VH-VL binders against o27280. Designs and how they scored, part 104

Target 1, 266 residues: o27280
Amino acid sequence: MDSMNVPEVLEIKRIVEESESVKTFIFSWDFRREVRPGQFVMVWDFRDEKPMSVSLIDPVRSEIGISIRRVGEFTDRVHGLSEGDLLGIRGPYGRGFELMGRDILLVGGGIGMAPLAALADEATARGMRVDALVAARTADELLFLDRLEAAGVNISTCTDDGSCGFKGFAHERLLTLEENHDMAAVCGPEPMMFQVMRILDERDVPAQLSLERYMKCAVGICGQCCLDDTGFRVCAEGPVFWSQELSRVREFGRYRRDPAGRRVPW
Key: E = the ipSAE of ESMFold2; O = the ipSAE of OpenDDE; V2 = 0.75 times the mean of E and O plus 0.25 times the DockQ between their complexes.

## First folded at step 3 (VH-VL)

Design k4 (framework fv_acasunlimab; at its last look DockQ between E and O 0.03; V2 from the best seeds 0.00; counts 0 for: pae E 13.2 > 2, placed apart)
Fold by OpenDDE, look of step 4:
Structure k4 (fold): chain C 266 residues (1-266), chain A 118 residues (1-118), chain B 108 residues (1-108)
Amino acid sequence: as target 1 above (266 residues)
Amino acid sequence: EVQLLEPGGGLVQPGGSLRLSCEASGFTFSRYWMSWVRQAPGKGLEWVSGINSGGSSTFYADSVRGRFTISRDSSKNTLFLQMSSLRAEDTAVYYCAKSYYGKAFDIWGQGTLVTVSS
Amino acid sequence: SYVLTQPPSVSVAPGQTARITCGGNNIGSESVHWYQQKPGQAPVLVVYDDSDRPSGLPERFSGSNSGNTATLTISRVEAGDEADYYCQVYDSSSDHYVFGGGTKLTVL
C-alpha cells in the first residue's frame, strides 16, 4: 500500500511547454512516498479523472512532472490551466520500469517518451549509458530532446515524414542498429511497441514495455483494464510488462477495448 | 543439447589465486548474460558475479568485489572467473549459470569445488 | 541489501500439497524465481516470473506472488520432490541477484 487512494489537491508550480500539444505540469512532491519511472498517477480536475505517466522525478527539488498530451475534453480543460491552479493527484500506481546492466536502450514514440524521460534520468544518475530512439510523426512532435541531451543521453531520432533523423518507423530504425543493449524500455503507440518487441526478442534483449489501456479505479478492482486471455490488469500487473509476459497477451498490438468494452483495432 | 561444463576447481591456499572456466554449448552463448553462483558446504546459494552478453559490463557481489574478475570469450563460448586473494570463506561449489533474460537462471553447470585451506 | 526469507524446513505427506513461502519487502512488485536442488546436484529452475513454468516441468509446480510473500506450491507431492528449494529475485537497485536461505522439503 505505497500509493494513496484519495486524491491530494496540489498546486501547479510550473508548466513547461514541450510541444504544441504537450505540456508538463510540475508539482511539489513528498518523496516519503516513493515514485518510480513507469508508474502512473490519476489526475483529477474535479470533473473527470485520467491516468497519466510521471515524466519527471526530482528528489532534489522535491518535484514531479506529469506530461499531458492534448487529445480530448479532459486534456483540453487541463491544458487551459495556469500556474497556481489546482489539480487532484492520487497514486502512484502500477509497476514501474526496472533497470538492468550498464547499457540501456529507450525506444519511445510521441507521448510515450514521458515515462522514458524519467527513466533516462534515473539511469544516467546511476551511471548507465543511455541510448534513446525518439520517434514521432514529425519533427515538432519529438519530445524531451533537449532534456535528454542535457542528461547525457545518446539520441537517435525517427520521424514518419523524415523531417528529423531517420525517415520511417522506430522499428525500422532499430533494424539499422547492430549493437545490442543490456536491456530496453519501450513506450509509444502499441503497433510500434509490437514491432520493436519482436526485434528485441529476436536479439535476446531483455525488454520492458509500457501499455496504455482504459483505466477507472487504478487499483486492480474494476477490471476495465484487463487484458484478454491473461487476466493481467494494466493498472496492477502493469503498465510496465516484460516482453515474455506480453507474448502471452493475444490482444497486444492487435486491439484494445474502449470504455464500453468493445474491441477497437489498432 | 544445452550444456555448461565447469572444469578447474581445486585446492588453493589462503591468499592464492585460481581461475575457473565454463564452456557453453547448445545455445548462442554471446546473446546471454552469464553468472557465477556459489554454495558453501551445507549452505545456501550465493550469487557471486555476472557479466552482460557483450562482456562490456561486469557485476560483483560485495563479498568478492576487488578480488574476483569475471570475463568471457565468445570465440570459445567460455566464461571465466579469476579469483585472487582467496579466503577460507570462499570455499564452495561454484556454478556457472545462464541467464533467462537477465533475471533468472535457466541453465546451470554441474558445479566445481573450490577449497581454500592452509 | 534486499533480503529474502524462507522457512528452513517444510514437511508434507505424499499426495498432499506443499507450500513454501518467500518473504521480502514488497516482493509482490518483484519477479520471483524458484529453484529445486537435490543432494549432490545443481539447482534446477522450476518456476520463473512468479508463476511461469519452464518447459518440461509438471503442472504440479506453481507459483504466486503478492504483497510481501511469494509462494511455491507443489501439489500431489511425490517422494522425488524432496529437495531444497530457493527463491530468487534480481535487485535492480544494487544490481545483485538475491537468493533466499532455502527450504528443505521433506516428504514423510
Scores: ipSAE 0.369, ipTM 0.763, lowest interface PAE 2.0, mean pLDDT 93
Fold by ESMFold2-Fast, scan of step 3:
Structure k4 (fold): chain C 266 residues (1-266), chain A 118 residues (1-118), chain B 108 residues (1-108)
Amino acid sequence: as target 1 above (266 residues)
Amino acid sequence: EVQLLEPGGGLVQPGGSLRLSCEASGFTFSRYWMSWVRQAPGKGLEWVSGINSGGSSTFYADSVRGRFTISRDSSKNTLFLQMSSLRAEDTAVYYCAKSYYGKAFDIWGQGTLVTVSS
Amino acid sequence: SYVLTQPPSVSVAPGQTARITCGGNNIGSESVHWYQQKPGQAPVLVVYDDSDRPSGLPERFSGSNSGNTATLTISRVEAGDEADYYCQVYDSSSDHYVFGGGTKLTVL
């Protein structure tokens, strides 16, 4: 049982090269264990465990996918694996996204598009109108565009350097998009999410934001980043939070924690 | 204090019309989805209509679609339900309710009785 | 449309534990919310998102949800808990809120 917190050793069925730095690892999955967009799993390479968002949920093929960006020693080792190799998977954990209404705006930056790609599949399957703003530093870092297009998503892109779509930041592009969404979901670098949240709040659009740093807190690993000024345990409900819940967290969008737990600017 | 106030109910003959209002205070009204939930005498709760925070999307139970219209006025912090072609089975206490994140209703009005009878 | 089934009544003695069930097809995949309603009063949210409690509510109220059944549990029942209880979900396929038929809790 997932509640027992025991990793299951699974074979890597397929590997999809999403970009030079991102791969999606696909595993067979028994959907008696429910998995929702916005949830994460702990990936164990038999030396270290790291939380990874679920980026593909496919009950028809009985598969899940986990998209991993190469950024350090653990991810370097995992990227060196091949189809047929084994990884330990524990979970799923955390609160998933909730869908309401007829239309949704997705705003994703970099690897933050991974959980939003899974959400886009669910939203389109439900018959929702889906608009996605996909942001990255450069064109080669834009993720899942073909998958989103195949799902019927209306896509807008922006890159910091102007190599694809709008030249500028996600929040600048958002100001040029329609204001009439029933809800929004946002995932990406925290400074981007803060600026996007502010605009959506002004438009009275309820938004859910996924914060990677709270994934460890959802499994009880990090206690220090869990409290706001009122003593509320924000991370216990994560990684997905409604925008109004995040408005009470002083450090959201301004500061992060280093490995020692110190508050440092983004 | 956070509250929803529903002034006035009414007695209306079948085929008639009536507008209900619900005045919000103590929270930023324009940020939340709002609904109308009714309860016939001695019966259970039945959701009848909802509206998104911006007013651009409206939703209706099958039993009232085409007869009821939900709307909101953020300048007055007021939710409305325009009821037309009223039937005896529309007799109920009508509650306005604020949606909470997670799809629950966390704040309810006190209810207003609508009686449809000749 | 989606249908939620509740027992019409449950009776318990003071100090005992009451359990009120809410049945629905694959309800474990939905978020279930619970309301208490006393005669002549508006409903009050007592449990949301399956198991969370609003601030200020007694710790005696708790919830669970799995498979085809969600359950509201009221421990150490008091006379003041006598009320009608309703479960509720949001059906995303129709964009409709659905309530159960209600359960009358009688404290003997």
Scores: ipSAE 0.510, ipTM 0.787, lowest interface PAE 2.7, mean pLDDT 86
Fold by ESMFold2, look of step 4:
Structure k4 (fold): chain C 266 residues (1-266), chain A 118 residues (1-118), chain B 108 residues (1-108)
Amino acid sequence: as target 1 above (266 residues)
Amino acid sequence: EVQLLEPGGGLVQPGGSLRLSCEASGFTFSRYWMSWVRQAPGKGLEWVSGINSGGSSTFYADSVRGRFTISRDSSKNTLFLQMSSLRAEDTAVYYCAKSYYGKAFDIWGQGTLVTVSS
Amino acid sequence: SYVLTQPPSVSVAPGQTARITCGGNNIGSESVHWYQQKPGQAPVLVVYDDSDRPSGLPERFSGSNSGNTATLTISRVEAGDEADYYCQVYDSSSDHYVFGGGTKLTVL
């Protein structure tokens, strides 16, 4: 078996509180194992294992950061840990973002900004112009703003409640922005990503979108992370897909399935 | 203006080989999935082969798998179909087609005739 | 392999409504696309994703899809609508595109 498929037990070096509900856990990392923005890791707390986005890739300090939103029992337990505590890490896994051109638009909703923050660092290091549309329900949930500003990213914000920036949804804000970009990278709630994808396609802007699905084996053997319409496996062919790959998927952004397999609206 | 241009085609003997090309213009070729669709004389449309935007995944109808190879060259905005071990039933007009969100074909070439006979 | 069934022909008088069906097992769970093809010409997309129209297409072309049947509807049929019409889906289980056999629309 590849050592990437067995958790390596690592010490939490630092914890950054990004918001009331999001923490970034920083670990030492040997970059002989390359990590690309948009790839994910499996985080093991010695009871359960969940996929998590890599949000910081720092080869100079030999560090990676993994941003985790508190949403349930697993993430509650992880959020209760302190610096010096241990976690198991498998990975990285999946297809990361591909950069093209000189001007990139990032569109992130909530925790979806985590992989985009890593991408922003790489894009600015390559000398690209980076614009970011950062969306959340409230101002308190806008993530990584200071980090993006320090990297030289041009930030636009929107919140559902209007507490910061444009009041409304990300796709509504995008319609009011008359920007011309060589590519876009999108990550967030699937209904948001679908609406943003359609606008970008109408504007002739190539887009890559990052999806999350249930994962256990992380190499595509189990089939649990498939997109129903195409048989694409998120862990093997994604999590980053080009918009044209996703446009083949009727389910994407339009409905989900209940435990009985019935189509249910989002 | 968005265009797909298919030079090539022609007459070939059974068991022979032929390479088709399709030159794209007026859109960003590297962004779109591309396909070949054929139509035998007096018959309906039949999808033959497809390729994703990056060229990493290729797909084939059962009738051509193992005999045809699809490829693309993004630096030349060109789609290719290498046809080998040709049979009489491969006689058709071959269209290249641009995917529309991966599920429909919104732009078609005018097609090129391939005839497989003695 | 997934199969789409179309009637071989449909005849309609000018000014009337033509309906062209595309049958498939549980086709209502698929996105259905429709193409018009005139003699000697390449196909032209006329309806996609069940009911959406490409830019610039007349409102006379419409589509629906439910259960086991998708339907292309052409209202106020004109002589210029005489053509072959094909339905198409993408079958994700095989990664194949599937066309129906085609329907020849004759304007009487």
Scores: ipSAE 0.000, ipTM 0.462, lowest interface PAE 13.2, mean pLDDT 84
ESMFold2 (binder alone), look of step 4: mean pLDDT 92; pTM 0.949

Design k5 (framework fv_acasunlimab; at its last look DockQ between E and O 0.02; V2 from the best seeds 0.00; counts 0 for: pae E 15.1 > 2, placed apart)
Fold by OpenDDE, look of step 4:
Structure k5 (fold): chain C 266 residues (1-266), chain A 118 residues (1-118), chain B 108 residues (1-108)
Amino acid sequence: as target 1 above (266 residues)
Amino acid sequence: EVQLLEPGGGLVQPGGSLRLSCEASGFTFSRYWMSWVRQAPGKGLEWVSGINSGGSSTFYADSVRGRFTISRDSSKNTLFLQMSSLRAEDTAVYYCAKSYIGRAFDIWGQGTLVTVSS
Amino acid sequence: SYVLTQPPSVSVAPGQTARITCGGNNIGSESVHWYQQKPGQAPVLVVYDDSDRPSGLPERFSGSNSGNTATLTISRVEAGDEADYYCQVYDSSSDHYVFGGGTKLTVL
């Protein structure tokens, strides 16, 4: 019942340009409503609604941030907004990340760094040692580096074209890192997450991974985000899953379903 | 069959030492965090110590920090708890427990009784 | 340290519904797990992550968590459900697993 929230119309307090294609929209937030890294909100521009991860959680300033990559019509409209403009926000929804131990490895790709940035803030605030492997296609697409560095995160970068850090994919860079952590959190392109999970499993490192699927209701009712064979609903049982849960999901790393319900290979 | 076996335990004098062991079977031992949880006679459950999957990080309740040492041997699928400077209040049934998804325990040993008495 | 508070005992007639509460400061923001322990036996996980059930557990066992109270609900209580029940969380600030004091469920 309480998951069926009506969108709250909020004013964009600030906009941070993270990259050419990514902006973070800052909103005032009443923290009587708990929000956890890894949870998502539904963003409504009064025409369409899309799930977005929370990338900033600041109880001191009573603010949250939502990082949005410009990828289509909806995000084009949102990126056209200015400070002072309005958006509808409902949530948060889903299962967020859990923290355990003294040190954590974050592996993020592209916009997948959004929820991990929030997780990094929480982890560092708790006094954890945080290592972050930040991946992108090119150097200019690497997200939140200054923010992570300021938080005391140990950053390792990799880019497809080698323009910054390790030349290659995240899982390839991970193979060069010998240290095992107490746990790992992963978010990015699903093929990346699939390979990273395999490596972490081989190393016996507990891992949580955040999945992205077409999401309509966000409250586990419509079933549009159901994962094949398991019946897991990304919006309800996820979007954060443990690796042992995803090991049961056959479609993971292989395909997803589009808005029409058709299988779309990664 | 998933199982945790806890041989050992016994009677020890105050100030003494005792080493508990827990042998795991039926699952990939090295993949999971493990913990010791104890229960004094007629009392509730108390977490004692935890260890990450690789054994590189160990955690202790305040009541046992500096006196107890948790460790594991992946080659033997065995969890250990080295107890020293034992006190009467350490008297309890000690359970080894396997972490499940998240921060819950899905598998427990049968427990072994440790009695600290003069 | 984080503290979980449970009632010492709860009584219920067979076939009725038992509710066992677990209180904690802002516990609704935590993942709560529940264990059943019968005399002379090790604890058994019956609910995890507030409301999820391990495989093999009957649907009679359910959980909820909101605000400052988590609740274990056992519907259609049977004589075999008589046991001690413990709630548990992980305190990430102190890296401690924290158990409630336990609740004795008596089936009348």
Scores: ipSAE 0.789, ipTM 0.901, lowest interface PAE 0.8, mean pLDDT 95
Fold by ESMFold2-Fast, scan of step 3:
Structure k5 (fold): chain C 266 residues (1-266), chain A 118 residues (1-118), chain B 108 residues (1-108)
Amino acid sequence: as target 1 above (266 residues)
Amino acid sequence: EVQLLEPGGGLVQPGGSLRLSCEASGFTFSRYWMSWVRQAPGKGLEWVSGINSGGSSTFYADSVRGRFTISRDSSKNTLFLQMSSLRAEDTAVYYCAKSYIGRAFDIWGQGTLVTVSS
Amino acid sequence: SYVLTQPPSVSVAPGQTARITCGGNNIGSESVHWYQQKPGQAPVLVVYDDSDRPSGLPERFSGSNSGNTATLTISRVEAGDEADYYCQVYDSSSDHYVFGGGTKLTVL
């Protein structure tokens, strides 16, 4: 009897427009089935099922939120839904973030800010000092700034085109920020995360990174043995990994897989 | 190759002070949180104190707060525990331990006996 | 304030399966780690993050964690497994590492 593996059909209670390409879908949630920042759910539109990170965890209102960026057929269909429409939700799955110490740095790129926004809420609620570096290609793609500000987070921004904050990439902005944190959490495009991880390793800051590609492995969708160059299996429960674990994966930040499973450079 | 060596320890009178040291080798010491864990004779493991990788944050069990000070010196790859106002209840084998990914202790020192008695 | 409860002792015959429990309020939401300690020796990590094993450790050691109970399972027990076993969590609300009281495994 694994109740977490049975899809529950839930009504969309509210939709928040985060940007032109991102919406947060809010559902009533029974918190007897606990959800932690960094975990994901499988979202089913009655045709296809896709993993989505939980971006809002609100036990007081008994709600969860799922932020979805429009990138293909499935997400286009979901973006076409309205309040009152139904979606199937299964989960939660995967390892959540673990908080350690008094000070945390969050580094998020684009939709990667979604699981980090939920983590920021948890960290601030327990009295941690939270610094967030929010990165995007343009100002209009920066996510959750108002929510982070309301939570008391110290925010730094950067955009590739310079339309808001520092002009440049997340790792370039990170080099100009304070070096001392008890831990860090990172989520965004894999090339960005790789560069950020290298800087945090040099600063001796232990970091957790969330990798979307490993969410399928956590629920057994992948179901196959993946080996890195050190002989360790990479089909471990994700999507959250410590930087020490990811430093052992040669493919991280260098290669991705096409639909046929072939390695292609980033 | 990877090891923690603890040369300090000894017999101390109640109310006295003692500094323990732990020398690390075989890994990049500055990258890891470090802790002290003690074990009284015939008793279980008790976490005493921890320090973050950079040395800017320190943490203490309620039983030792205000009496013990943890510190580290990355140039010497050494962890320290300065113990003051020692009590008979502080008698224990003290282990230094390296945190594994912040949560578990994967490398432990051999342990140093501290006896507090007159 | 977080407390982990272990049975003081467990006895098992060689070749059988030993199960050592670690009780804690909502411990299933924590990561549980397990240590083996033989007389006069430092503890050795045998299971971390509920169910992962350090490199080189026998597959006979496994773990689980759900609800209010975590369990260390040692299958096909050998005389050399006789030791004290401790569970441990990191309590992030206090920034404290918490150990259970320990369980002595006796292999008959």
Scores: ipSAE 0.566, ipTM 0.807, lowest interface PAE 2.3, mean pLDDT 86
Fold by ESMFold2, look of step 4:
Structure k5 (fold): chain C 266 residues (1-266), chain A 118 residues (1-118), chain B 108 residues (1-108)
Amino acid sequence: as target 1 above (266 residues)
Amino acid sequence: EVQLLEPGGGLVQPGGSLRLSCEASGFTFSRYWMSWVRQAPGKGLEWVSGINSGGSSTFYADSVRGRFTISRDSSKNTLFLQMSSLRAEDTAVYYCAKSYIGRAFDIWGQGTLVTVSS
Amino acid sequence: SYVLTQPPSVSVAPGQTARITCGGNNIGSESVHWYQQKPGQAPVLVVYDDSDRPSGLPERFSGSNSGNTATLTISRVEAGDEADYYCQVYDSSSDHYVFGGGTKLTVL
């Protein structure tokens, strides 16, 4: 392991199949180490280590859940695990979402709904009104709808192909929704987040956006998670940023960086 | 409605001091960067100073560094500019402005005139 | 210090297209914003981020930015478009906001 912290090896307590391509892995967790929505953990399969957002935070049952989309070799291996198998987990890391006011809008694209589902649980537990815009490419990829409904969240959906809800992109659906939220929380593909941020800023809705960048150390030392122009480290100063903090960052929504640091279009 | 109101301004002698204020309404003041932008009579716009959302970082044009101090009070939704060691070239209309996407300024006050004259 | 250069004036007949330029070294890599200012009034944002319009602005206002020149384009110019126009960028290396010198648009 190359990390500054040694992962704690934990047994997979339960696996929930959220969709064909997404599973939630549930672990026992000692909440003397506090976990907040929007924070992440590094998941180690004894070969590689990747950052994953926490999707379930349940202090009553002493459990956390981590939702993982199958997209490559690491996630294929993790998806092949069974209940009782082991994973290493280190963290939590990063700055989570801050709740404010009475009314919150969640805007999630694909797996980006994972940290927002955890936030929805906290917001409803505080008595806030929660509206969620849940976006995906197709209906079968809309995540956490039953969980959100059971929590009392008011759900709007959109799919790129129109197979469920509004046909189109999340920012297009957002234009048709109520404008009177005290705050918003946004997570998903960075182009979607950029467009959503612009609408929310024009509506004067304070917004927090959760970014993903390549990470190795998770504690801000290696520099692999830095944002252009500001030197912000996503693992230390983020992954959750206020929209005004992101307004200082030219790269957000404009391009991304490959592992070699070269500018690459979204 | 979203508004920025700049009471204050006035006439001051060279070397004097003056404090400008800008009262914000209709938006969540504490979440936005704010700036002062000035315009001398018959001249163009010149950015003077800026402050981040929390007030922990302040920025100044070279022409005013060391003489002007920007600050904010989130409990009063108010932006301030403390000006000292004023010079004739500081004579201008001073606008407060709210930051927007890409570091634009989307909301401007109506401005207040500061005249530095003996 | 980063410098933005605008022509001091542009004249155009009603119904024609006005183009107001903003020159800067490698300005195509910056986000350029445009403001309209009528006499005795505060500036008003008319284009931001090179080419985007604020909510409620007519489609007649548009912008482009490439190389060393950004351009504000006002199609089908009306008498009410007569004003001073300023370009602006944020220079992250100095943490300064920079305005151009302004262009007076005269509708003949």
Scores: ipSAE 0.000, ipTM 0.435, lowest interface PAE 15.1, mean pLDDT 85
ESMFold2 (binder alone), look of step 4: mean pLDDT 92; pTM 0.949

Design k6 (framework fv_acasunlimab)
Fold by ESMFold2-Fast, scan of step 3:
Structure k6 (fold): chain C 266 residues (1-266), chain A 118 residues (1-118), chain B 108 residues (1-108)
Amino acid sequence: as target 1 above (266 residues)
Amino acid sequence: EVQLLEPGGGLVQPGGSLRLSCEASGFTFSRYWMSWVRQAPGKGLEWVSGINSGGSSTFYADSVRGRFTISRDSSKNTLFLQMSSLRAEDTAVYYCAKSYISKAFDIWGQGTLVTVSS
Amino acid sequence: SYVLTQPPSVSVAPGQTARITCGGNNIGSESVHWYQQKPGQAPVLVVYDDSDRPSGLPERFSGSNSGNTATLTISRVEAGDEADYYCQVYDSSSDHYVFGGGTKLTVL
C-alpha cells in the first residue's frame, strides 16, 4: 500500500494561536516519511478532508505543524478542537521549495507566510541570508513575525492600512527594498504574487511561487487543480512553480475559475 | 535562434592555465543561471561549476574548487571558466549549459576539448 | 555525497518499450531530468521535472519518479533512439548538480 494515501490518526500535541483567525496544530511525526517546506497534507476531521500547507518542520523534536485559517465550516470545526483531540493526516503531497545560493527573499501575504515560515527555518539552518517581506491587511493579521525574528530573518512589513510598517501593498514595498537576491519564494493571493513576480523578473531574480488556492484535489484527479494553457496540476506538479513557468500562463494573476470551470476575473 | 557558442579549447601542460568562453545569443542571458559540465573521453557527464543570473553566487564541484573560477559578463552575453593548476584528470570536453536556477539544462553549447598533457 | 545509479546498458528491439532507471536515496522528493546524447554531440533534454516533455520532442518519451527510483520510458523505440541517457538532479544540501553514470541504449 502507498502509505501517503492512507490517513494516520494523530493526536494534537500543541496548539499555537498565531492570530485571531489562525492557529498552528502541532503533531508528533515520524521523519522516516520526509517533509519539505512547500509541501501540503490532507487534514481529515472524520467528516471532511482539506489540504493544508506544512508550516513547521522540526526533526529535533520530531514534530510537524499545520497552520489553519478560519474561513468556513471545516476550518471552524477544526479551530474548535483542543490539545489531545484527534485528526487524520495524509501525505505529504506536492514538491517542496528548492533552495540555492547564499541569499533568499521571501514575500508572503496573509496565510501564505505559513509555508514560507518553514522555508525560512530551513534556509537559516543552511546558513543562507534570509530577507522576508511580510504583508497583510492590518497589523493584527501579520503572521510569524516572532518566529522569523528568532530565526535571524531580516524582516520588512507592510499593511494595506498602514498599521504596521509600510502603508501599501507588497509590490509597492518591494520597490523600496534591496534589488539583489540569488532567488525568491512568494506565497499569497495571486494578484499580489503576479505583481511581485513582475518586479522580480525586471530585477533578474528567479522566483518560486506557491499556488495554495488550487489545493482542493490532493490526488491530482480533479480538473479544478489545472492551470489554463499549461495543463499544470497544482497537487501533482505543484503547488510550487518557477516564475518563468507561470509567466506563460494566461490565467495567472488575471483570472480564476468558478466551480463550473468558467473564467472569472479576480 | 537560441544558441550557446564555445570558441576554442586547447592543449595545455600540467600546472598550466586556460580560459574558456561561451557566447549566448537568442535569449536574455542575464536572466538565466549558467553552468559548465564536462565529459572525459569515453566517460559520463560531470557538473563542474555554476553561476547565478546576477553573478553574485558561484558554485564549484569539489574536484575543481580553488583551481577554477566561473564568471559572466552580461554586457557581452558571455560566460567564462578560468582554469588554473590543470591536471591530466581535467582532460575533457567542456560544455556550457543554460538553466533556470536548479531546473534542467535546456540549452547546451557544442562543447570544447581541453587536453592536459606534456 | 549524493549518488545517482543507472544501469550501464539496456538493449531493446525496434517497436518495443525501453525503460531506463535512475536510483537515488529518496529521489522521489527531487525533480529528475533526463538527457539524450548521441556520439560526438552535445546532450539534449528529453524529459524535465520528472515527467514533462520539451516542445517538439516525440510523445514516445515519458518519465516517472517515486520513492528511490526514477524511470525514463521510451515507447515504440526507433533506431534513432540509440544513444546514451543521463538522469540529473540538483542536490540542495551541497548546491551541486548531480548526474547519473549514464545508460547506453542499444536498439537491436
Scores: ipSAE 0.006, ipTM 0.444, lowest interface PAE 13.8, mean pLDDT 84

